# VHH binders against Transcription initiation factor IIB (tfb): the designs that were tried, part 14

Target 1, 335 residues: Transcription initiation factor IIB (tfb), of Methanocaldococcus jannaschii (q58192)
Amino acid sequence: SVDYNEPIIIKENGEIKVVKIGELIDKIIENSENIRREGILEIAKCKGIEVIAFNSNYKFKFMPVSEVSRHPVSEMFEIVVEGNKKVRVTRSHSVFTIRDNEVVPIRVDELKVGDILVLAKELPNIEEDIEIDKKFSKILGYIIAEGYYDDKKIVLSYDYNEKEFINETIDYFKSLNSDITIYSKDLNIQIEVKNKKIINLLKKLRVKNKRIPSIIFKSPYEIKKSFIDGIFNGKDAKVFVSKELAEDVIFLLLQIKENATINKKSINDIEVYEVRRITNIYTNRKLEKLINSDFIFLKIKEINKVEPTSGYAYDLTVPNAENFVAGFGGFVLHN
Short names: E, the ipSAE of ESMFold2; O, the ipSAE of OpenDDE; V2, 0.75 times the mean of E and O plus 0.25 times the DockQ between their complexes.

## First folded at step 4 (VHH)

Design a21 (framework vhh_8h5u_2)
Fold by ESMFold2-Fast, scan of step 4:
Structure a21 (fold): chain B 335 residues (1-335), chain A 121 residues (1-121)
Amino acid sequence: as target 1 above (335 residues)
Amino acid sequence: EVQVVESGGGLVQPGGSLRLSCAASGFTFSDSKYAMGWYRQAPGNQHERVAIITRAGSTNYPDSVKGRFTISRDNAKNTGYLQMNSLKSEDTAVYYCAADEYYWGDEYDYWGQGTQVTVSS
C-alpha cells in the first residue's frame, strides 16, 4: 500500500490530472454506502476512474480501477532511487524488480540499497485534437509557474535578460488586441495584460490552483512541449515551491518521452523541489536493451523509515494488470 | 443569452438507431463554426464523453461507441448531430450537448439540459 501523499495520474470523466492517492481514495470510501471489510482493510467499489498500468508487452496504458482500499498503518518506508525519484510504501507492499530477465514483484521488506526497481521511462501520450495555440500554451505554462491573474489583469514578471521571451509574450498578447502595460524596475520587467476573454479562459482552466490543466495532458506533443518550455522558462532546471506542481511536471515530461532528476532542497527553511531535465536517461542500459518496454531501471539509493501522512495506507485494484503507476517519478507498484 | 438545446431522444429497441440534434442559439462565430461535444450520464454513473467535433471538423470517440456513433454538424443551421447506430442497453443515459468556439478538452462554456435515451425491448 502507499502513503496518502503519493501522486497518481488519473483519467476521470475524460479529464487527466494528478491527484494524491489518499485524497482520491478517502473521498470514494466516504461517499460509499457499501464498504466491504476484509480484516483491517476498508474496500469500496470504484467506477469511472482509470490509472496507468501495464498488462502485456510491458507497455503502459490507462486501465479502469475496480476497487480502492485503505488500512491503518503506523510506519512507512520511503524508497529513493537514482535521480532522487521517491515513493512511500508499506513494508508488505510489492514494487517491481527484474529477475531472470523478467519483471517481477518484490516486497518492500525484501529490498536493499543497490537493488534495481522498475519505473516509467515514458507514459501514454494522449493526443486529442485540441485547438490550443502553441504560443498560448507556452505562456500558460509561464503563468502557472511564475504569474497570476485576477478579474482585471494577468501579471507576468521577467528578468531583464529574458528579452526574447518578453518580446514573444508582448507580441502574442498584442496579436489578441490586449491592453498591455510594461513596468521596469531594477532590471526586472513586469507585464500586465488586460484581456477579458483570456482571463475568462484562465478561470475556466482553473489556472489559479497552480496545477497543470487537464487540457495540457490531453494536448498534442508540440503543445505539451511548448507548455513545458514555458514552465522552465527556457532553462534546463526549475525550482518549484509546490510539490504538487513539480509532480504534475514529472508526469507531463514522461508523456513527451523526457526524463528529469529531482532534488529536494531547503531554502530559508522552506522545502523546495528542483526538477532538472536531463539529456541522458539515468538507467541500467543493459536491462533497458534486454527488455523492450516503457520502463526505466533505477538503483535504490536510500530506504528510510518514515511516518505515514494520514494514519492510513492506500491501494488500488486494476483488473488484469495487478499494477499501477504512482509516486514522485512514476514507480510501478503491485496492487 | 446563449442556449444549447438537445432533441431526438426516446425509446428504441436494442440494435436500433436514433439521431440526436443539438440546436445552438444566441451566439455566432466568425464563420458560424464551433466545437461541439456529446456527453452522457446513466443513473449511478459519472458523466462521460461520447463524441466531439472540433471547429476545424476533426472528430473523436471513446472505444465504447467508436464505429457505432457519428458526430456531425450543419454550420449554416447552428445545429449538431449524433447519429447512434447498433444501440445497446448500456447506451441508456441522459445525453448532453456542449458547445464552445474551440475545443478546449471537454471544458465547454455552453451545456444543454439533456435528452433521455432508453434502449429497451
Scores: ipSAE 0.005, ipTM 0.366, lowest interface PAE 10.5, mean pLDDT 85

Design a22 (framework vhh_8h5u_2)
Fold by ESMFold2-Fast, scan of step 4:
Structure a22 (fold): chain B 335 residues (1-335), chain A 121 residues (1-121)
Amino acid sequence: as target 1 above (335 residues)
Amino acid sequence: EVQVVESGGGLVQPGGSLRLSCAASGLTFSDTEYAMGWYRQAPGNQHERVAIITRGGSTNYPDSVKGRFTISRDNAKNTGYLQMNSLKSEDTAVYYCAADEYIWGSEYDYWGQGTQVTVSS
């Protein structure tokens, strides 16, 4: 089973979003009319929710969840692999490794530092027929990462050396007949945009939550790529104060066949997460070719005993797959 | 002022057909185009996308209605249509027309009041 805070990407009522597994399952159980009990395990039926799992061809896709469960827990283990991707799981839970050219489950209590685990190299790229401007997608990414808005204006702040992106932003909003005011102080440039239609769109997308909107997870590749470019502002790496936004970004990168490393840092006693993009580079490529999969194979760096985030550990059942993707970096977990 | 109004709903037998219309007003033929979509809501469920058509005429359908439903648009009349064939009991729902300059998932600036479709024998 996994810890409360483990991120999982889901599809529900046509929306794609990243949620905490414990929050999702607790709500399902609390709203269930019939809870089955098997020993210490509480089980509820699940309808209308899909998670990412792999089939016999070792390719990921969204698959329906039939049941969710939770059980009391007093200890948890954090598994950290190459690239500092991490997941918190119980001792008896199984993850996946490779043996004899096959992907097979292995229990957490049988793992040791140096063992190889299976993670997602790429995730399904859901592409709906969504009409959205590539330039707006890039600016939306920047607004979520660095900007803000209120009922009257959108405010974006730039360093002087970001001339090309500044000009691109100004030209885009001018093309929409927006009222634009530019303020320059020292080496910083602030752009204020007054456009009621765009502000209303940001409200509909709930941009103040500073999470990736569902529409982006469902958009064409070019729109996702532009959004990510906005988040990273032309750089290979970005520091996130929000762990949840960093988790969103990792899942989106996997949808566009990019990968990333994570580095947790402390800046002025504040925990931050640096995400560094890896484009067109695969680890253990020779091994991946053998099974022609959506998998990447990474070595365990650390196994640490940690406190559970809640009183429970969580699991879900995906019929026909017996697995699902979760965790900070997209781990493949057995169920 | 821009508004959209649905028509064409009703009671039909399984295997039957219905054509829904969505009339938009307040748009200028020479200056403004819109994307439009059809959504449905059955009792106890959230809104579900049924079909979309972009300003350029591209269409998209979920697997549940592919091959049975067809969305179309007459830009000169500012009217959209949903042709529903081979109707099933699970197609029973209130059907909504929505319009906007851009398709933002289920987020549209203009929504109709809905028209009831009941498939029953």
Scores: ipSAE 0.000, ipTM 0.290, lowest interface PAE 12.3, mean pLDDT 83

Design a23 (framework vhh_8h5u_2)
Fold by ESMFold2-Fast, scan of step 4:
Structure a23 (fold): chain B 335 residues (1-335), chain A 121 residues (1-121)
Amino acid sequence: as target 1 above (335 residues)
Amino acid sequence: EVQVVESGGGLVQPGGSLRLSCAASGFTFSDYKYAMGWYRQAPGNQHERVAIITRGGSTNYPDSVKGRFTISRDNAKNTGYLQMNSLKSEDTAVYYCTADEYYWGTEYDYWGQGTQVTVSS
C-alpha cells in the first residue's frame, strides 16, 4: 500500500489529472454507501476512474480501477532511487525488480540499497483532437510557472536576457488585440496584459491552482511539448516551489517520452524542487524482451523509515494488470 | 451578441430517429475558431457529452452513442446538427448545443436553452 501524499495520474470522466492517492481514495470511501471490511481493510467499489498500468507486452495504458482500499498503518518506508525519484510504501507492499531477465514483484521488506527497481520510462501519450494554438500552449505553461492573473490583467515576469521569449509573448498578445504595459526594473521585465477573453479562458482552465490543466495531458504531442517549453522557459531545468506542480510536470514529460531527475533544495529557507529534463533515455541492461518496453531500471539509493502522513496506507485494484504507476517519478507498484 | 438556439426535439418511439439543429448567431463557423458540441441532461443526472465537432471538422462520441449519433455542421447556414438514430429510452433527456472559440474537451462558453427529447412508447 502507499502513503497519502503519493501522486498518481488518473483519468476520470474523460479528464486527466494528477492527484494525491490518499485524497482520492478517502473521498471515494467516505462517499460510498457500501463499504466492505476485511480485517483492518476498508474497501469500496470504484467506478469511472482509470490509472496507468502495464500490460503483458510491458507497455503502459490506462486501465479501470475496480476497487480502492485503505488500512491503518504505524510505519512507512521511503524508497529513493537514482535521479532522486521517491515513493513511500508499506513494508508488505510489492514493487517490481529484475530477476533472471524477468520483471517480477518483490516485497519492500526484502529490498536493500543497490537493488534495481522498475519505473516508467514513458507513459501513454493521449492525443485527443483538442485544437489549441501552439503559441498559446507555450505561454500558458509560462503563466502557470511564473505568472498570475486577476479579473483585469495577466502579469508575467521575465529575466531581462530572455528577449526572444519576451518578444514572442508580446507579439502573441498584440495579435489578440490586447492592451500591454511593460515595466522594467533592474534585471526584471514585467508585462501586464489586459485581455478579458484570455483571462476568462485562464479561469475556465483553473490556472490559479498552478497545476497542469487536463487539456494539456490530452493534447497532441506538439502542444504538450510547447507547454513544457513554456514551463521550462527554454531551459533544461526548472525550480518549482510547488511539489504538486513538479509532480504534474514529471508525468507530462513521461507522456512526451522525456524523463527527469529531481533535486530537493532549500533556497531562502523555502523547500524547492529542481526538475531537470532528460531527453535521451537509455540503459546498459540488455534484456532483449524489454528493449521495447516502457520501463527504466533504476538503483535504490536510500530506504528510510518515515512517519505515515494520514495514519492510513492506500491501494487500488486494477483487474487483469495487478499493477499501477504512482509516486514522485512514476514507480511501478504491484497491486 | 453570441447565441446558440436548439430545435428539433420531440417525442419518438424506441428505434426512431430525430435530427436536432443548432443555429448560431453573433459568430460564424467560417471563422475557423468555433468548436461545437452536444450535451444532454436527464432528470437527476449531470450533463453528459454526446458529441463534439472541432474547428477542423474532427468528431468524437462516447461509446453509449457511437454508431447511432452523428454530429455535423453547415458553415454556409451557420448551423450545427445532431442526427440521432436507433433511439433508446435511455436517450431521453434535454439536449443542449454548445459552442466555444476554443475546444478544451470539457467546457464551453456558449450554451443554448435546451430541447427536450423523449423516447417512449
Scores: ipSAE 0.000, ipTM 0.287, lowest interface PAE 13.8, mean pLDDT 84

Design a24 (framework vhh_8h5u_2)
Fold by ESMFold2-Fast, scan of step 4:
Structure a24 (fold): chain B 335 residues (1-335), chain A 121 residues (1-121)
Amino acid sequence: as target 1 above (335 residues)
Amino acid sequence: EVQVVESGGGLVQPGGSLRLSCAASGFTFSDSHYAMGWYRQAPGNQHERVAIITRGGSTNYPDSVKGRFTISRDNAKNTGYLQMNSLKSEDTAVYYCAADEYYWEGEYDYWGQGTQVTVSS
């Protein structure tokens, strides 16, 4: 079972989003009219929710969840692998490792620093036929990372040295017959854009939440790529103050066959997350049958005992797969 | 519990100055994602934006107060401020401090109870 705060990407009613597993499962259980008790487990049926799991060909796809469960817990373990990807799990939970050229489950209490774990190298790239401009997608990413909007205007702030991106933004909004006002103060440039059509689109996409909108998770590769370029402001690394947005970004990167390292820092007593993109990643070629898998194999760097976020640990059942993807970096977990 | 509390309002003569304070509790303004704004509402009118400051220091003001009002924050004191100069009778209103992790005008998650500013001779 996993901790309350572990991120999981789900599909529900055609919408794709990243949620906290504990929040998802607590809501299902609390709204259930028929909760089963199996020992200390509280189990509820689940309908209409899909999570990512691997099939017999070692490829990820969305698969339906049949049941969710929770049980009381007093201890949790945080597993940190190469790239500082991490997941918090109970001692009896199984993750996946490699043994005798096979991907097999292994219990957390059997793990040692230096052991290899299976994580997602890439996730399903859902591509719906939607009409989003690549330039808008990039600017949307920047708005979510660094901007804001109200009923009258969109505001984007830049360092004076970002001349190319400033010009790209101005040219884009000018091409849409927008009213643009540019303010320069010291070494900062602020661009205010008045365009009711774009503002209404931002409202429809619920950009106020500062999370990646579902439509981006369902967009063609080029739209996702442009969005990510906007988030990173043309750079390979970005510091996030929102852990939830950083988690969204990791899952989106995996959909476009990119990976990332995570570095948690404390700046002026503020926890921040630096995400660094990796576009060229080595896979374990010792296992010929895994060469075309969606997996990456990473060594455990640390196993730490930590406090559970809630009084419960959480799990879900994916029939016929017996696995799912969750955690900060996309861990493959047994169910 | 996250709260913001306004203070510093009062009666002032036209041309005078006041400094409003917004004390935050349950979060800190040194957190890099918190934005703060000041809004006002006069009797019979809709509320209007007065000033916005993002964590990064970007500010915005409507033309009616630009050049006269200055928004700032003191992270060490966990307090935001609105310095109001050259006050006019039209500035008479209840002033509200608002804060949120993310900025969207008029849609903040945390609002104060308001402080009355009256500009009259």
Scores: ipSAE 0.000, ipTM 0.101, lowest interface PAE 18.7, mean pLDDT 83

Design b01 (framework vhh_gefurulimab; at its last look DockQ between E and O 0.01; V2 from the best seeds 0.00; counts 0 for: pae E 16.7 > 2, placed apart)
Fold by ESMFold2, look of step 8:
Structure b01 (fold): chain B 335 residues (1-335), chain A 119 residues (1-119)
Amino acid sequence: as target 1 above (335 residues)
Amino acid sequence: EVQLVESGGGLVKPGGSLRLSCAASGFTFSKYAAAWFRQAPGKEREFVSAITRGGSTTYADSVKGRFTISRDNAKNSLYLQMNSLRAEDTAVYYCAADEYYWGSEYDYWGQGTLVTVSS
């Protein structure tokens, strides 16, 4: 079972989003007419929700959830692997490891530092016919990561030395016949943009939530790539104040076949998350029979006893697959 | 002024068929995604089907294989062919349109047409 705050990417009513597994399951259980109880376990039937699970070919796809469950718990274990990817799970929960070139489950209480775990190398790239272009998707990424808007204007702030990025932003909004005002002071540039149509679009996308909109998770590869370029502003790394946005970005990177390391920092008493895009560090554990899999194999760096967030641990049932992807970095969990 | 007007609702026996129409005016319909929603008494409005500007279609699981959405841009019209109707399909059906596809969030809505499936 997993902790309340663990992120999971889901498909629900045609929308793709990253949610906290505990919030999702608590809502399903609390709204269910027929709660089944097996000892301390509360179980509810689930319809209309899909999660990511691997099939017999070791490929990930969205698969239906049949049941969700929760149970009281007094302890959790945080597993940290290479790249600082992490997940909080119960001691009796199974994750996946490699034995004799096969992917097999292993209980958390049987794990040791240095053991190999199976994580997601890539996730399904859902591509729907959407009506958002590459240019807007890039600026949307900039706005979500760094921007502000109200009923009258969009405001983007830059270091003066970011000239290419500044010019690109100005050119884009000029192409939309926007009213643009530029302010400079002490090597800082502020661009104010008045465009009612774009502001209304940002409201529909709920950009104030600072989360990746569902239409991006459902977009073609080139749109996803442009949005990511907007988030990272052409850099290899980005610092996020929002853990939820960092988690969203990790799942989106996996959809475009990229990976990242995570570095938690404290800056002026504010907890932040540095996400650094990477390509090659994890290939050292390439296994012959699993080369065509969607898996990456990472060593455990730490196993720490921690307190549960809500007093409950959460799980879900994916018929036939018996697994799902969750956690900060894309862990494969047995169910 | 933008208007969407549904028609074609009525009373039909279980297993029967109906064809709903939605006439659009006041805008260039071909530039818009369009959708059908429905609302049974005492329930939330729910998604039925959508069609993009390019003709890609999406269906709720409950209607897949029974309902077919289509559009005729020359007539500024959206259609829903409803086959193998069931009592559970009884609802007011709404036409919706938006420049962008947002799942359930659309800028323009019609007034609805009642479909009743009963013996």
Scores: ipSAE 0.000, ipTM 0.252, lowest interface PAE 16.7, mean pLDDT 86
Fold by OpenDDE, look of step 8:
Structure b01 (fold): chain B 335 residues (1-335), chain A 119 residues (1-119)
Amino acid sequence: as target 1 above (335 residues)
Amino acid sequence: EVQLVESGGGLVKPGGSLRLSCAASGFTFSKYAAAWFRQAPGKEREFVSAITRGGSTTYADSVKGRFTISRDNAKNSLYLQMNSLRAEDTAVYYCAADEYYWGSEYDYWGQGTLVTVSS
């Protein structure tokens, strides 16, 4: 079972989004009219939700979830692997390792520091034709990362030294005949843009706080890439205060065959997450199937006993796969 | 328990000044962007001003040049200095906090403080 806060990428009603597994399952169970109880385990059937799981060829696909479950727990184990990716799971839950050149499940209570775990190298890249161009996508990325918008204006904040991106932003909005006002305070540049069309577009796209819009997850590769470039402002690393946004970004990166390391830091007493883009982190490749797999193989650095976030542990049933991808960094978990 | 408590509201004459305060408790205020909103009678809540975690500020057009938002992280407080007040500024003012300063969605809200501008 998985902790409440563990992120999971899902496809629901054609939308792809990252959600907390606990939130997802609680919602399903609480809204279910037919809950099956097996001891302390609450089980609900579900339809219309897909998660990412690997098949016999070690390739990730979206696969339907048939059931969800939760049960009370008093402890969790946090597994931290190379790159500082981590997941919280129950003692008896299984992750995946390599044995005899095959990917096999292993219980958490059998794990040791130094063991190899299987994580996602890349995730399915769903691409639909959407009405978003590359320039907008990049700007949108920046808006999500550093921007503000309301019914009247878009506000973007820059460091004074980010001249190139500032200019790019200005040029973009100018090209759209936007009303632009630039404010300077100390070493910060603030660009205010009035453009009803763009604002309406943001609304239409359901741009929400601290999250990547779902439409981006199903956009063409070039759009995703541009979006990422916007988020990172052309850099290889970005600091996020929102863990959720960091999670979204990591999953999106995986969709474009990029990986990342995560470093938790404190800046001005604020806990932040630095996500650093990396093409190839760590890979122990022995066999062709493994080499050609959608997996990366990372060593466990730490295993820590922790308290459950919600007092519950959560599970999914993925028929025919018996696994799913979840966790901060794309862990492959047994169902 | 997370709380935002506004204070400083009251009756003021047009052209007058008022300073609102918002005291945050139950969470690390410094980790959050903060904002002021206001709701006039019979109207929808509207954005007034926001300040980022880093101290960057933004204002609604209607209050630019008149209002100043500031924060004191050590005191877990948010402030709104309102100068040159107008009758149209009459509203219940709310402080809000979120990791991001988006115009419509904030994680935490205060109960509001009434500001009445009247001759």
Scores: ipSAE 0.000, ipTM 0.217, lowest interface PAE 14.1, mean pLDDT 87
Fold by ESMFold2-Fast, scan of step 4:
Structure b01 (fold): chain B 335 residues (1-335), chain A 119 residues (1-119)
Amino acid sequence: as target 1 above (335 residues)
Amino acid sequence: EVQLVESGGGLVKPGGSLRLSCAASGFTFSKYAAAWFRQAPGKEREFVSAITRGGSTTYADSVKGRFTISRDNAKNSLYLQMNSLRAEDTAVYYCAADEYYWGSEYDYWGQGTLVTVSS
């Protein structure tokens, strides 16, 4: 089973989003008309939700969840692999490893530092025919990462040395007949944009939640890439104050066949997450049978006993696959 | 006033066909993306199909191959041709339109038209 806060990317009613697995499952169980109890397990039927799992070809796809469950828990283990990707799981839960060139499940309590785990190298790139401008997508990413808006204006702040992106932003909003005011102070450039139509669009996308909107997870590759470029502002690394946004970004990178390393830091007693992009990813272990798989193989760096986030640990059932993707960095977990 | 008005719903037997229409008024329909959604009794609203300004179409897996979305900009109309209807297709069908195709989030919605598939 996994901890409450583990991120999972789901598809529900045509929307794609990253949620906390415990929040999702608690909601399903609390709203269920028929909860089945097996010992300490509370089990509920699940309809209309898909999660990412691999099939017999070692390729990921969205697959329906048939049941969700939770049970009381008193201990949890945090598994940290290369690149500082991490997941918190119970002792009896199984992850995937490689033995004799085969992908096989292994219990957490059988793992040791140095063992190899299976994670997602890439995730399904869902591409719907979404008519959104690449320039808007990039600016939207920057607004979510660094900007803000109210009923009157959109405010974006830049370092002086980001002149190219500053000019792109100005040109884009000028093309929409916007009222633009530019302020300069201490090598910082602030752009204020007045455009009621765009502000209403930001409200509709719930941009103040500072999460990646579903439309972006369903957009064509070029739109996703432009959005990511906006999030990172043309740089390879970005510091996030929001762990949830950092988690969203990792899943989106995997959809465009990119990867990342994570570095958790403390700045002025505030926990932050530095995500560094890895473009042009290569298979780090040569396994003939798995060379065309959606997998990457990473060594365990640490196994730490940690406190559970809630009173429960969580599982879900994906019929016929018996696996799903979750965790900060996309771990493949047995169900 | 911006309005979307659905028509064409009704009672049909399993395996039958229905054609839903949505008449748009109060805005330039040709500059909008449009979609069909449905809501069955006791269930959440579900995406059915969408068509972009340029005519590209998207379908939910449950209706792909059976339903066809189309538009006629000269008539300011959106259509849904529903073939091989099943009991599971019973729902109130809603027309939606937005300047951009956003998936499930649209600015304008119709009042809905009931489709009942029963013997």
Scores: ipSAE 0.000, ipTM 0.261, lowest interface PAE 13.7, mean pLDDT 85
ESMFold2 (binder alone), look of step 8: mean pLDDT 86; pTM 0.877

